# VH-VL binders against q09693r1to98: the designs that were tried, part 4

Target 1, 98 residues: q09693r1to98
Amino acid sequence: MKILASSTNYVLHNRLSNSQYEDARSKIVNFGGEFTNDAAKADYIFVNYSQINRVRRELRTIGTPLETCVSCKLIVKIDWLNEPKESLTPGNPYVIWH
Below, E stands for the ipSAE of ESMFold2; O stands for the ipSAE of OpenDDE; V2 stands for 0.75 times the mean of E and O plus 0.25 times the DockQ between their complexes.

## First folded at step 1 (VH-VL)

Design Li6 (framework fv_libivirumab)
Fold by ESMFold2-Fast, scan of step 1:
Structure Li6 (fold): chain C 98 residues (1-98), chain A 122 residues (1-122), chain B 112 residues (1-112)
Amino acid sequence: as target 1 above (98 residues)
Amino acid sequence: QVQLVESGGGVVRPGRSLRLSCAASGFTFSSYGINWVRQAPGKGLEWVAIISYDGSNKYYRDSVKGRFTISRDDSKNTLYLQMNSLRTEDTAVYYCARDTAMVYEYYGMDVWGLGTTVTVSS
Amino acid sequence: DIVMTQSPLSLSVTPGEPASISCRSSQSLLHSNGYNYLDWYLQKPGHSPQLLIYLGSNRASGVPDRFSGSGSGTEYTLKISRVEAEDVGVYYCMQALQTPLTFGQGTKLEIK
């Protein structure tokens, strides 16, 4: 499936083991997405957090405050990658910010 | 279209009450902190109150503490300001203004309504 | 409360000339996260306020490049490199470091 076709994606490494991070990266590629190491370029930021305030703090730490993120469209819970049946829209339960 | 629309203003005597409403559309209301900002005739902007996205934090300017109550009803996408014990110095146009989507941060009021006028006079 | 003081209170500018507005805070607006919590707003005659600059130097969406914000700590400046007729109105700085949020008294920009 190419559900992430034409998207640029970032995975916030915090709260992930190296193996979980690499698994997420490989799933993004398999779903048609491009991976980036620059959160500011991402359409979707995948995180292992349930609360947006934790994500905002972590993004500030890596120099990419959400309020200044030019390309950032959605913050998505990483578990969506385990079974991405529904497209990423604000109504998707895995989307924690739009 | 992202919009905020205020209503509920009017003319009242000192000591009376008014309830202002701010109806949100075009964005996920529950994700944002919203401010009330007022402007007296011919004067500058004066911040009144803010409510956090989840309703857990509410802050007020000192002159309205104990008299005004900010609240939100996310099921109706509506913000409220209950104004009790009104004083002549509360006379102003009242705007609601959305903060950026940063949780528990209170900067960058990027969306404003057109305002609703409150006149407190004898 | 943090007191915000603007200067000048008013200025008149010929179209095409630059304009500069200063804002001073009674205490530093520089947070430990490295950001300066100072916003700039414009209120055009008969209109609601609109955001120009947030966090010291970041232009809000749709704001022309001729607007720039600078400064840190207690001293901030809004510059318009080339004033246009549509820039007429009252400019306000606002500190967002702590509640109560406080605005400066405003600077009225007029065209000569």
Scores: ipSAE 0.000, ipTM 0.561, lowest interface PAE 21.1, mean pLDDT 86

Design Li7 (framework fv_libivirumab)
Fold by ESMFold2-Fast, scan of step 1:
Structure Li7 (fold): chain C 98 residues (1-98), chain A 121 residues (1-121), chain B 112 residues (1-112)
Amino acid sequence: as target 1 above (98 residues)
Amino acid sequence: QVQLVESGGGVVRPGRSLRLSCAASGFTFSSYGINWVRQAPGKGLEWVAIISYDGSNKYYRDSVKGRFTISRDDSKNTLYLQMNSLRTEDTAVYYCARGGYSYGFDYFDYWGLGTTVTVSS
Amino acid sequence: DIVMTQSPLSLSVTPGEPASISCRSSQSLLHSNGYNYLDWYLQKPGHSPQLLIYLGSNRASGVPDRFSGSGSGTEYTLKISRVEAEDVGVYYCMQALQTPLTFGQGTKLEIK
């Protein structure tokens, strides 16, 4: 079965081009996941890790996706979507925090 | 092709209400924060309000707080500005403008043609 | 609120000559992320504003390379290396560092 089956997923747009963002969304759907624009409902939040400190500093709003955790979601490096070899668990190298 | 089309402007007396709409097409509407910017006749640009991509964050200029409400309906790719208790100084062309990214703050890369609101006695 | 002040308020330029517009902010627009949160817009007569320069010095898509932005902190400059007739209109700087987002009062560029 598909590796993101039964998951709800969110992509943090900051520091991604529009094409990278749409590519990530397409991959999430292709891997069996649902896409949401409400980070509070997401099981996984995908971020551009190579620019993570810059991304965090650019978010100047209380309750940003990186700081708001209604259900303690996993924050995942977006490049995992290029070659997902392992399920998303706290021990996965692409998981930044949980 | 990115397009933003404003509507809902008109001529009203002070104290009345209007709801402006901004219909978006050509991009993933739900991924962007969007702004309302106004321009009084012969005057400069004035930022009015912003709504983040997910609707969780809204900010307003002080003079419209409590009177104006920004909202979005992503199922219709439409942004709204509910304007209550209108004043003559609210007379302006109202533009919707797409923010650079999810929170809409950084820069405004696409603007609509505007809709005219006239508040006169 | 951050106050944005433009200078001059108007200028007339002969086609082919350079033009320079200044924008001053009442506090630094340099964020800890290293970006200067100042943008430049052009509003041609009868048209909506259009983005020229974002985050201090980056040209927006489709903007000719004769336009350039520079500066940091509280002092910013928009330069047009060779003014063309299509460049007439009102130029606005905007700070995007904090709400409320604020514009300068505008600089009207006219052709002699």
Scores: ipSAE 0.000, ipTM 0.592, lowest interface PAE 14.3, mean pLDDT 83

Design Li8 (framework fv_libivirumab)
Fold by ESMFold2-Fast, scan of step 1:
Structure Li8 (fold): chain C 98 residues (1-98), chain A 124 residues (1-124), chain B 112 residues (1-112)
Amino acid sequence: as target 1 above (98 residues)
Amino acid sequence: QVQLVESGGGVVRPGRSLRLSCAASGFTFSSYGINWVRQAPGKGLEWVAIISYDGSNKYYRDSVKGRFTISRDDSKNTLYLQMNSLRTEDTAVYYCARHGTYYDILTGYYFDYWGLGTTVTVSS
Amino acid sequence: DIVMTQSPLSLSVTPGEPASISCRSSQSLLHSNGYNYLDWYLQKPGHSPQLLIYLGSNRASGVPDRFSGSGSGTEYTLKISRVEAEDVGVYYCMQALQTPLTFGQGTKLEIK
């Protein structure tokens, strides 16, 4: 499945174990996406949060305020990577910000 | 009673190394990102580096990239700045400063608590 | 990198008079979310910097109401309605929009 083809993806490590983080990274690559360790370069940011205000706080802490992320298109719940059947659109229930 | 206490400064020759420490107390250290900010004698403030609360993300000003490494040890409530290949331009008082955040969107990058600073002098 | 420019670099004020410090950014600090990503700090002689204002206009805890921040986009102002002796020091603006975080040169406030 190449559902993440032509996308650059970042995983917010907080609230994830090291194994969960590496699993997410591997899934992103397997689904055709590029992985970056720089949130400011990401099209999609995967998080283990349901509330956008907490994500905004964490991204500011790491030097990448969501407000200044020109590349950022969507913030997505990490669980989407377990069964990515539907494309990432604002209407997707795993998308918490667009 | 939030406190940040820097240590590890000193006088060194160019090309040498120093490791700065910032000991934190009075708050949940593991919940906050922390910054290093420096001030050269008689000059203004200059941001150096930030580390995220979980240590997974680090950002540096360009002039210190590859020479300085920021790290943290949450078991000791301590922040570190490893400074290698020191230059005379690195001479400054180094402050650690807590990245202030709240649970809502009104928070941004701001430094709500600062340490007293530790002095680094790089001279021949 | 965003360049921050302060004006004036120094000013002398009689106690009880108002003071105004300007800060200009090389690009807009107003985001589409409506927030202005600019902070103000005061460094009193011999002391560490302290936060005065964050996100353009919000006073930090414990900061007297005689301090106010205003402005949007590339032009920001810190105002002190009535300067007190305790207000002596160097004032810095800082853009909080993106890394690297950058400060203005500082404005020294002195009492006449």
Scores: ipSAE 0.000, ipTM 0.563, lowest interface PAE 17.1, mean pLDDT 84

Design Li9 (framework fv_libivirumab)
Fold by ESMFold2-Fast, scan of step 1:
Structure Li9 (fold): chain C 98 residues (1-98), chain A 121 residues (1-121), chain B 112 residues (1-112)
Amino acid sequence: as target 1 above (98 residues)
Amino acid sequence: QVQLVESGGGVVRPGRSLRLSCAASGFTFSSYGINWVRQAPGKGLEWVAIISYDGSNKYYRDSVKGRFTISRDDSKNTLYLQMNSLRTEDTAVYYCAKDRGYSWLQPFDYWGLGTTVTVSS
Amino acid sequence: DIVMTQSPLSLSVTPGEPASISCRSSQSLLHSNGYNYLDWYLQKPGHSPQLLIYLGSNRASGVPDRFSGSGSGTEYTLKISRVEAEDVGVYYCMQALQTPLTFGQGTKLEIK
């Protein structure tokens, strides 16, 4: 299914095993998305955190402050990639920031 | 309940200083950016300054750059505006206003009651 | 700086009638992420401003459904379907696309 078609996607590696990170990358491509290793270019940022403050601090550390990220549409819990059924919208339970 | 309470306003002569405070309660203060917005008597709203949730990013309108300093003390849930070299055009009611969301440049979902600053000779 | 211009300057409305306020920006407020960074506020006499509409068309918590926002790019409209006495005050649009954040000059709504 191409549920991520026309999107550029980043995976925040912190708090993920290498296997989880590679699995997420593979799923993004299989769902029609483009993968980037530059968070500042991403439409969607996938994270293994439930609290936005953790994500914000991590992104600031790598030089992509969420406060100034022009490209960033949504921060999404990585678990969404395991069973994507609904499109990513601000109302989706896996979306923690929009 | 979310509350923002400003204090520190007063009447001063041009060239003097004032420090405004905004005491916050009812939300996780350290998670949100906060703004200062002012309103001159009988005039419209004018944005003054913003500070990010972690204090690392600050921005000011041009007319107050170099004179005003925004800061926060998350241990006290308090926002500050240090106003130096005050001018008559700084006369206004000063509001603190909370960012609704977590990103930079948000709508302001809660506002304080304001504190009045009068700069006159 | 982005300049925000509101129209009309003031309007008087009979209770129960609709009202419409326009806001124009000197450049597009449509971001590449698909959102329009325009917000609407109401300041009732003697009160602090309160958020009505954010990101173009989203109603803020507690705001009655008679308020709606529309528009995109450089032209935005706030509509009140049935004006009530409690709606009296000054309405402001604000752009949050870039610093400095800028407000329109305000539109005063009065009851006839």
Scores: ipSAE 0.000, ipTM 0.592, lowest interface PAE 15.8, mean pLDDT 86

Design Ne1 (framework fv_nezutatug)
Fold by ESMFold2-Fast, scan of step 1:
Structure Ne1 (fold): chain C 98 residues (1-98), chain A 121 residues (1-121), chain B 107 residues (1-107)
Amino acid sequence: as target 1 above (98 residues)
Amino acid sequence: QVQLQESGPGLVKPSQTLSLTCTVSGYSISSGYYWHWIRQHPGKGLEWIGSIYHSGSTDYNPSLKSLVTISADTSKNQFSLKLSSVTAADTAVYYCARDEGYDYWEYFDYWGQGTTVTVSS
Amino acid sequence: DIQMTQSPSSVSASVGDRVTITCKASQDISSYVAWYQQKPGKAPEPLIYAASSLQSGVPSRFSGSGSGTDFTLTISSLQPEDFATYYCQQANSFPLTFGQGTKLEIK
């Protein structure tokens, strides 16, 4: 229902079509989350990557290095939004960084 | 040194499951890289099917997602494709390929020779 | 899905010619473009990655350029072994997509 309640969420646009990006944004709101266009404010960053080092590179490119992101808790594969059955914890198979 | 080799049946009947295996030599799939399946229909261009990382993490072409399963067997240094409910439209040359995944972003630096699959009764 | 459109679909050329093949993405893909060469009966072989980086062992007559939505592959002086089909591929977004191919034929 509200599995993203009280969370601030960012979607890394890289590797997503505009349609996939807007779909992810819509799902975040539907699951109770807040959407932000500033990765540095995000609790969860949703990405279309399986490899964390690619995410680190892209976040540096947009000026939000993962190493300096105080708010950032988890990097999550975008596919989780299609089947959000388990809460977002480090043990979740869609979580690629914590 | 790195070589990829596809294997599997050349003829599959409609409605059956197509199973292909890619055997990797000269490199351990558990050491990294992403491993992909790509196909080419007769007289047409290339279509990406999906990829796997040795952890079991997969990405599939959405047009095929309900039909495709990719798995890895690190003990045999192989990864495989299963495509269920095949039709004549699945007739193609199937390739396995490697991409670095780190710096070069889904750039296929090594390919298998390809295996021809015909779906016919 | 990001659509990659190649132009032309086929081109006839002579040895020594300068050949340019273009590839247009339906949305901004930065520099995440690769180019491949495929000869009849063979698997594709990598030519260029990251829009402009030449694969090791590929002759210097091949070059790539572009960013955003418009990309080009250039062969500065066509050789007999270059007659093949060429494909562009975007790596910005899943699903990964290829252009339809450009067949380079003897004039």
Scores: ipSAE 0.015, ipTM 0.627, lowest interface PAE 6.9, mean pLDDT 86

Design Ne10 (framework fv_nezutatug)
Fold by ESMFold2-Fast, scan of step 1:
Structure Ne10 (fold): chain C 98 residues (1-98), chain A 123 residues (1-123), chain B 107 residues (1-107)
Amino acid sequence: as target 1 above (98 residues)
Amino acid sequence: QVQLQESGPGLVKPSQTLSLTCTVSGYSISSGYYWHWIRQHPGKGLEWIGSIYHSGSTDYNPSLKSLVTISADTSKNQFSLKLSSVTAADTAVYYCARETYWSGDRYVYFDYWGQGTTVTVSS
Amino acid sequence: DIQMTQSPSSVSASVGDRVTITCKASQDISSYVAWYQQKPGKAPEPLIYAASSLQSGVPSRFSGSGSGTDFTLTISSLQPEDFATYYCQQANSFPLTFGQGTKLEIK
């Protein structure tokens, strides 16, 4: 079973080059996930940041503020895609917001 | 002992294509990391050109994107830069470098650099 | 593109001096700054990453600080081998950009 099966996933562009973004997209699909260009639809939002306040600021600029969606999605460090071991739950060290 | 070494012609004529190769030793390119080209114009600062991952995934400086091609040859443990339609403005020292990051946090900075190769664009 | 501006462009100092070099980003880059040392005829070598983290093997007299738009590299007690040009680099967004450099000269 693929580790992102039945999930809808978004990749935050800020601080990613086009190539890094496409690599992340490819990995998501290869791990069984559905990719979306609409952050509001995502179960998991992948980011290239460790600082949640930076993520909050970036998401507001694209019309998807975290403050309007308490506990409805997980924010995940994009590096998890390089070596996915554990499922994406709030206890996973790559999950920076839940 | 990771080492990078640039090679290529020191003199290129205007309008031709500049071709440089970076040979990596002490680490396999196919094992990971992003590999970059950076140049330094005479008496000036550093300019990022672009990067490659061994899968063929590339990033280019938008100011150079239509002119730049970066490729990797994992069988030779090399990656290469081609810069088309060169002018005198492309005269620079060219470096290859490895991007590193810290356990899960990606802080793009360069931990290993080649010694640099001087390229002069002149008739 | 994010512009990185270094100050001063050059500084003259003596062995044992405390030296500070500053770097200003044209927009908020959080802590995504690295610092490099370059000696004539040589490639740059990393000193600091993530604004304040010391690269392995770099002497403890080097330190970095700052966040947002203003960053500082400090050499607490200048040694003869420290005379070089120093560059800051932002890693917040692509394209990656460098400061113009600060040349540290013997007084």
Scores: ipSAE 0.006, ipTM 0.614, lowest interface PAE 10.3, mean pLDDT 82

Design Ne11 (framework fv_nezutatug; at its last look DockQ between E and O 0.17; V2 from the best seeds 0.00; counts 0 for: pae E 11.1 > 2, placed apart)
Fold by ESMFold2-Fast, scan of step 1:
Structure Ne11 (fold): chain C 98 residues (1-98), chain A 123 residues (1-123), chain B 107 residues (1-107)
Amino acid sequence: as target 1 above (98 residues)
Amino acid sequence: QVQLQESGPGLVKPSQTLSLTCTVSGYSISSGYYWHWIRQHPGKGLEWIGSIYHSGSTDYNPSLKSLVTISADTSKNQFSLKLSSVTAADTAVYYCARDRYGSWNYYYGMDVWGQGTTVTVSS
Amino acid sequence: DIQMTQSPSSVSASVGDRVTITCKASQDISSYVAWYQQKPGKAPEPLIYAASSLQSGVPSRFSGSGSGTDFTLTISSLQPEDFATYYCQQANSFPLTFGQGTKLEIK
């Protein structure tokens, strides 16, 4: 069982280059996850910065306020995808919101 | 020891395509995550042109729009810049550079630069 | 695009002085800023990455600080080889952008 099995994943494109976005998508699929273009369907949202207030503002901009996201479980720093050694739980140091 | 070296014609006529190549030695281009092109107009500061990722995907400065193409040839350990429809405003010193660490989570700047090559756009 | 504004545009100093150069981003860039030194006719050389991390081989008299929108590069005891133009660069988002440069001149 792969580390992102049974998860639906979104990558917040803002503050990423197109190349970084493409690489993150590829890694999510390689780790067993499903990729979505709709943040409102995601279990995990990957972001390229650690300030939760910046994430909240950008999610609002794309029409998916974190306060109303029913599916959203975790906001995760994108660099976790480079070498995932520990599962995504609220205690993981790459998780910035739960 | 990693070294980058720019090469290409130093004089280009207006409306033609500017073509430059960066040769990398002491390091495999496929081992790096980003490789950049940067230019500096006479007496001015630095301007990022674009980059190529290890997958072959490219990112370009929107101010240069559809005028830029960056490509890589891993068999020659080179990456190249083409800038179409040049004008006198494209006269500059052109640099190639490696992104720091070769890892995107430490993407905070360029750690190795070429010496630069001067390109003059004139008829 | 994120605009990087450096201050001052030029500074005159003497060997042994403490010199501070500032850089302001038009929006929050966390710690995604690098600093470079450029001498006339030469390519830029990296000094600082991630706002405060010293590039390997760079003398310890150079230091970087700041987060968010305000960043500083400090030279604690200016040496003759430090007279150059200094640039900050944001690496928070594409396109990557540089400050206009600060020229450090002999007093």
Scores: ipSAE 0.082, ipTM 0.707, lowest interface PAE 4.3, mean pLDDT 86
Fold by ESMFold2, look of step 2:
Structure Ne11 (fold): chain C 98 residues (1-98), chain A 123 residues (1-123), chain B 107 residues (1-107)
Amino acid sequence: as target 1 above (98 residues)
Amino acid sequence: QVQLQESGPGLVKPSQTLSLTCTVSGYSISSGYYWHWIRQHPGKGLEWIGSIYHSGSTDYNPSLKSLVTISADTSKNQFSLKLSSVTAADTAVYYCARDRYGSWNYYYGMDVWGQGTTVTVSS
Amino acid sequence: DIQMTQSPSSVSASVGDRVTITCKASQDISSYVAWYQQKPGKAPEPLIYAASSLQSGVPSRFSGSGSGTDFTLTISSLQPEDFATYYCQQANSFPLTFGQGTKLEIK
């Protein structure tokens, strides 16, 4: 699966069970993506939120405000990992920020 | 259409292990979703026992953690509950349920329930 | 643990009445509430998810509202098949917890 090839990816833990977090990490790797524990290094940030302002507050809380992530391309609703039929682009319905 | 069916013994003696199986049809349990066990005590409400995610990871109600095991058999498309050292307090109707597919988080509740199976703990 | 407190514990009502059932969460759970209907001898059935979204096939006389800690389920014109027990469930965090139930009885 090449749908996340050449990307570095972060999963925001908020509002995920340990089981769901581990599954998201596994899916990222299976889709060809590199996983990072540092949001500031990520190209894509996967989140369990629908509103960008909530994500901004959470990223600030963990010490990686969005403005410090120079590489971030998309913030994406985590449900995309369950149904990655369409490529991640700014127009994808799961994308909440680009 | 996804269907869930509980099976297992209806009568269990105190101190024994309660073992139940949920058979899933219409969807592969290894392909997605979070799979739950819930029970309903006589004269009391609903209690979440625990869950297994399709990746194999488990989460349990802290009140039952040392007594409960949930597992899956993907070749049979089943997931199972074992509850050890049962007492009369474990008498209940036991349900298996699927968490919502396609939600941006599993926290939106359960969209498919089994019919339930009654388990009585008695000598 | 997040406690869900339903009120009332029971309601006696007539066909055609408007009925409101409430749940209060012990802490802010945003909109992460589900509602279920259960008839005697049957499994619970989903009615509402995300506080206000109707499950497919649920009649439009059912509606949900609320955010934060206070949530309501409303039946706008009660039908004979609506006499059942109703449960709310918080879907914010483990352990998942349910309200104690509200029994809706025919007057």
Scores: ipSAE 0.005, ipTM 0.646, lowest interface PAE 11.1, mean pLDDT 86
Fold by OpenDDE, look of step 2:
Structure Ne11 (fold): chain C 98 residues (1-98), chain A 123 residues (1-123), chain B 107 residues (1-107)
Amino acid sequence: as target 1 above (98 residues)
Amino acid sequence: QVQLQESGPGLVKPSQTLSLTCTVSGYSISSGYYWHWIRQHPGKGLEWIGSIYHSGSTDYNPSLKSLVTISADTSKNQFSLKLSSVTAADTAVYYCARDRYGSWNYYYGMDVWGQGTTVTVSS
Amino acid sequence: DIQMTQSPSSVSASVGDRVTITCKASQDISSYVAWYQQKPGKAPEPLIYAASSLQSGVPSRFSGSGSGTDFTLTISSLQPEDFATYYCQQANSFPLTFGQGTKLEIK
């Protein structure tokens, strides 16, 4: 079950480096995805491999625990070396469901 | 074939700004890839300074971020490094390099390097 | 920052020997590792990317392996031109970081 689709709202965590952001954005755009600046309105949040815990803390700090976030479907750890289309499935260890 | 060549003054006084340029041939810097600056102090290892993505976005080593500026001139197919307030610790061979991309624009390492240019910081 | 601990710092070997250099990352970096060879007075040259992929033009006696935190560069049969300093590098996260290097010397 692939989760990346056109007309789906994605947000890239702002703590990504500029170049990492550009890379991730390019990948998502190639899938026909769209971006929002509001994480609370996003279906999926993309972070680098080392930022997942920071993102979790930040969401909780602003009163949006990951476990209770209705608008957020997934937090995705970006895998730079693999084609993301096949990896955005429930069984992928780089995808956090909630 | 793609070639990179560093250029700039080999001697800089302390507290001044180090300025280097990397001239790229055989490939347009606006077409893709990351473009890096790396340095190597005499007898030491390699240190990443920063990079500029083909879109113009920049990333810097946090240890140098406040002092480093990287820019690109697509009309000349060049990208440049400026390092302000230099000290003797900035004496090094400076390299520019290109990072390869795969089909999804991820890192493949630095596949093309310049020959390097020596910069000495001395009063 | 991600630290890349390279070992050994130096190694002496003879032509024909099998040589192994290791690099340990301070955290899981998947396969975002590149290896470089540098000879005195020269710029580094790429050997391996994505931990195990051989760069174009690099002899097949060079190979890379590993994932996660432990990575290895292997030279199956050392040639005279292989005596140099080798570096690993991670590309998982910024800032990009290198191992401290391994100097491969003639025994």
Scores: ipSAE 0.019, ipTM 0.738, lowest interface PAE 5.9, mean pLDDT 81
ESMFold2 (binder alone), look of step 2: mean pLDDT 91; pTM 0.942

Design Ne2 (framework fv_nezutatug)
Fold by ESMFold2-Fast, scan of step 1:
Structure Ne2 (fold): chain C 98 residues (1-98), chain A 120 residues (1-120), chain B 107 residues (1-107)
Amino acid sequence: as target 1 above (98 residues)
Amino acid sequence: QVQLQESGPGLVKPSQTLSLTCTVSGYSISSGYYWHWIRQHPGKGLEWIGSIYHSGSTDYNPSLKSLVTISADTSKNQFSLKLSSVTAADTAVYYCAREDYYGSGSYDYWGQGTTVTVSS
Amino acid sequence: DIQMTQSPSSVSASVGDRVTITCKASQDISSYVAWYQQKPGKAPEPLIYAASSLQSGVPSRFSGSGSGTDFTLTISSLQPEDFATYYCQQYDSYPYTFGQGTKLEIK
């Protein structure tokens, strides 16, 4: 399926093993999304935890505070990539910030 | 080098809006960090009110969210607190503080505090 | 909201004593804890961040430890200038919350 078609995606590597990170990248591409190494260019940022303040701290350490990220639309739990049942909208239970 | 100083009225009447300003010296607000308001009720502990990033992005204590507004004026290197519909429960010492850049959550600089009394 | 509970509410000690203050979070906050010292009529001063990291300029007699839900501030050899109220703070999630304070009094 191409459920991520026309999206640019970033995976926050912190708290992921190398195999989990590469698995997430391949799933994003297989679902039609583009991968970026620049979080500031991402529409969706995938993370391996649900606490938004931890995400904010990690994004600041890599130079892309949420408050200054113009293209960042949603922060999404990485588990969504295993079961992409619904489109990524603010109402999706895997979305932790919008 | 970095200093924060609160200013505003020491006495506010019930139902009015409390307005406080924090003046920052030795560092530009537009260079980063998160800037916070914290208060301390007489004889009690500390209560977080909210924070602002220089872009205008704010976070507020849910207990106060309908009543509080924080704003920044980068041209004056200040950020301000407005608390509407005040009551005697808002009597407190109000502090402004800077949160560490990498999000340690630790406040590395505090203002001296300004006392606000809500009384008729 | 995450509740922070300090123990004891007050402690009496003598110069040279080892003093321990504890702080308990209502849920796991990892190491996102800071400690502050407040003297009468003054703003809080930072002592410790990230549960165990000493703030620049703070005397080495102060130390912090703990992770998860249980945290400790220790003063290894109490000095006269250390008589103050101490507060712990969690910064794992908004709203940031503080303990109720521990007043350190001269014995």
Scores: ipSAE 0.014, ipTM 0.656, lowest interface PAE 7.0, mean pLDDT 86

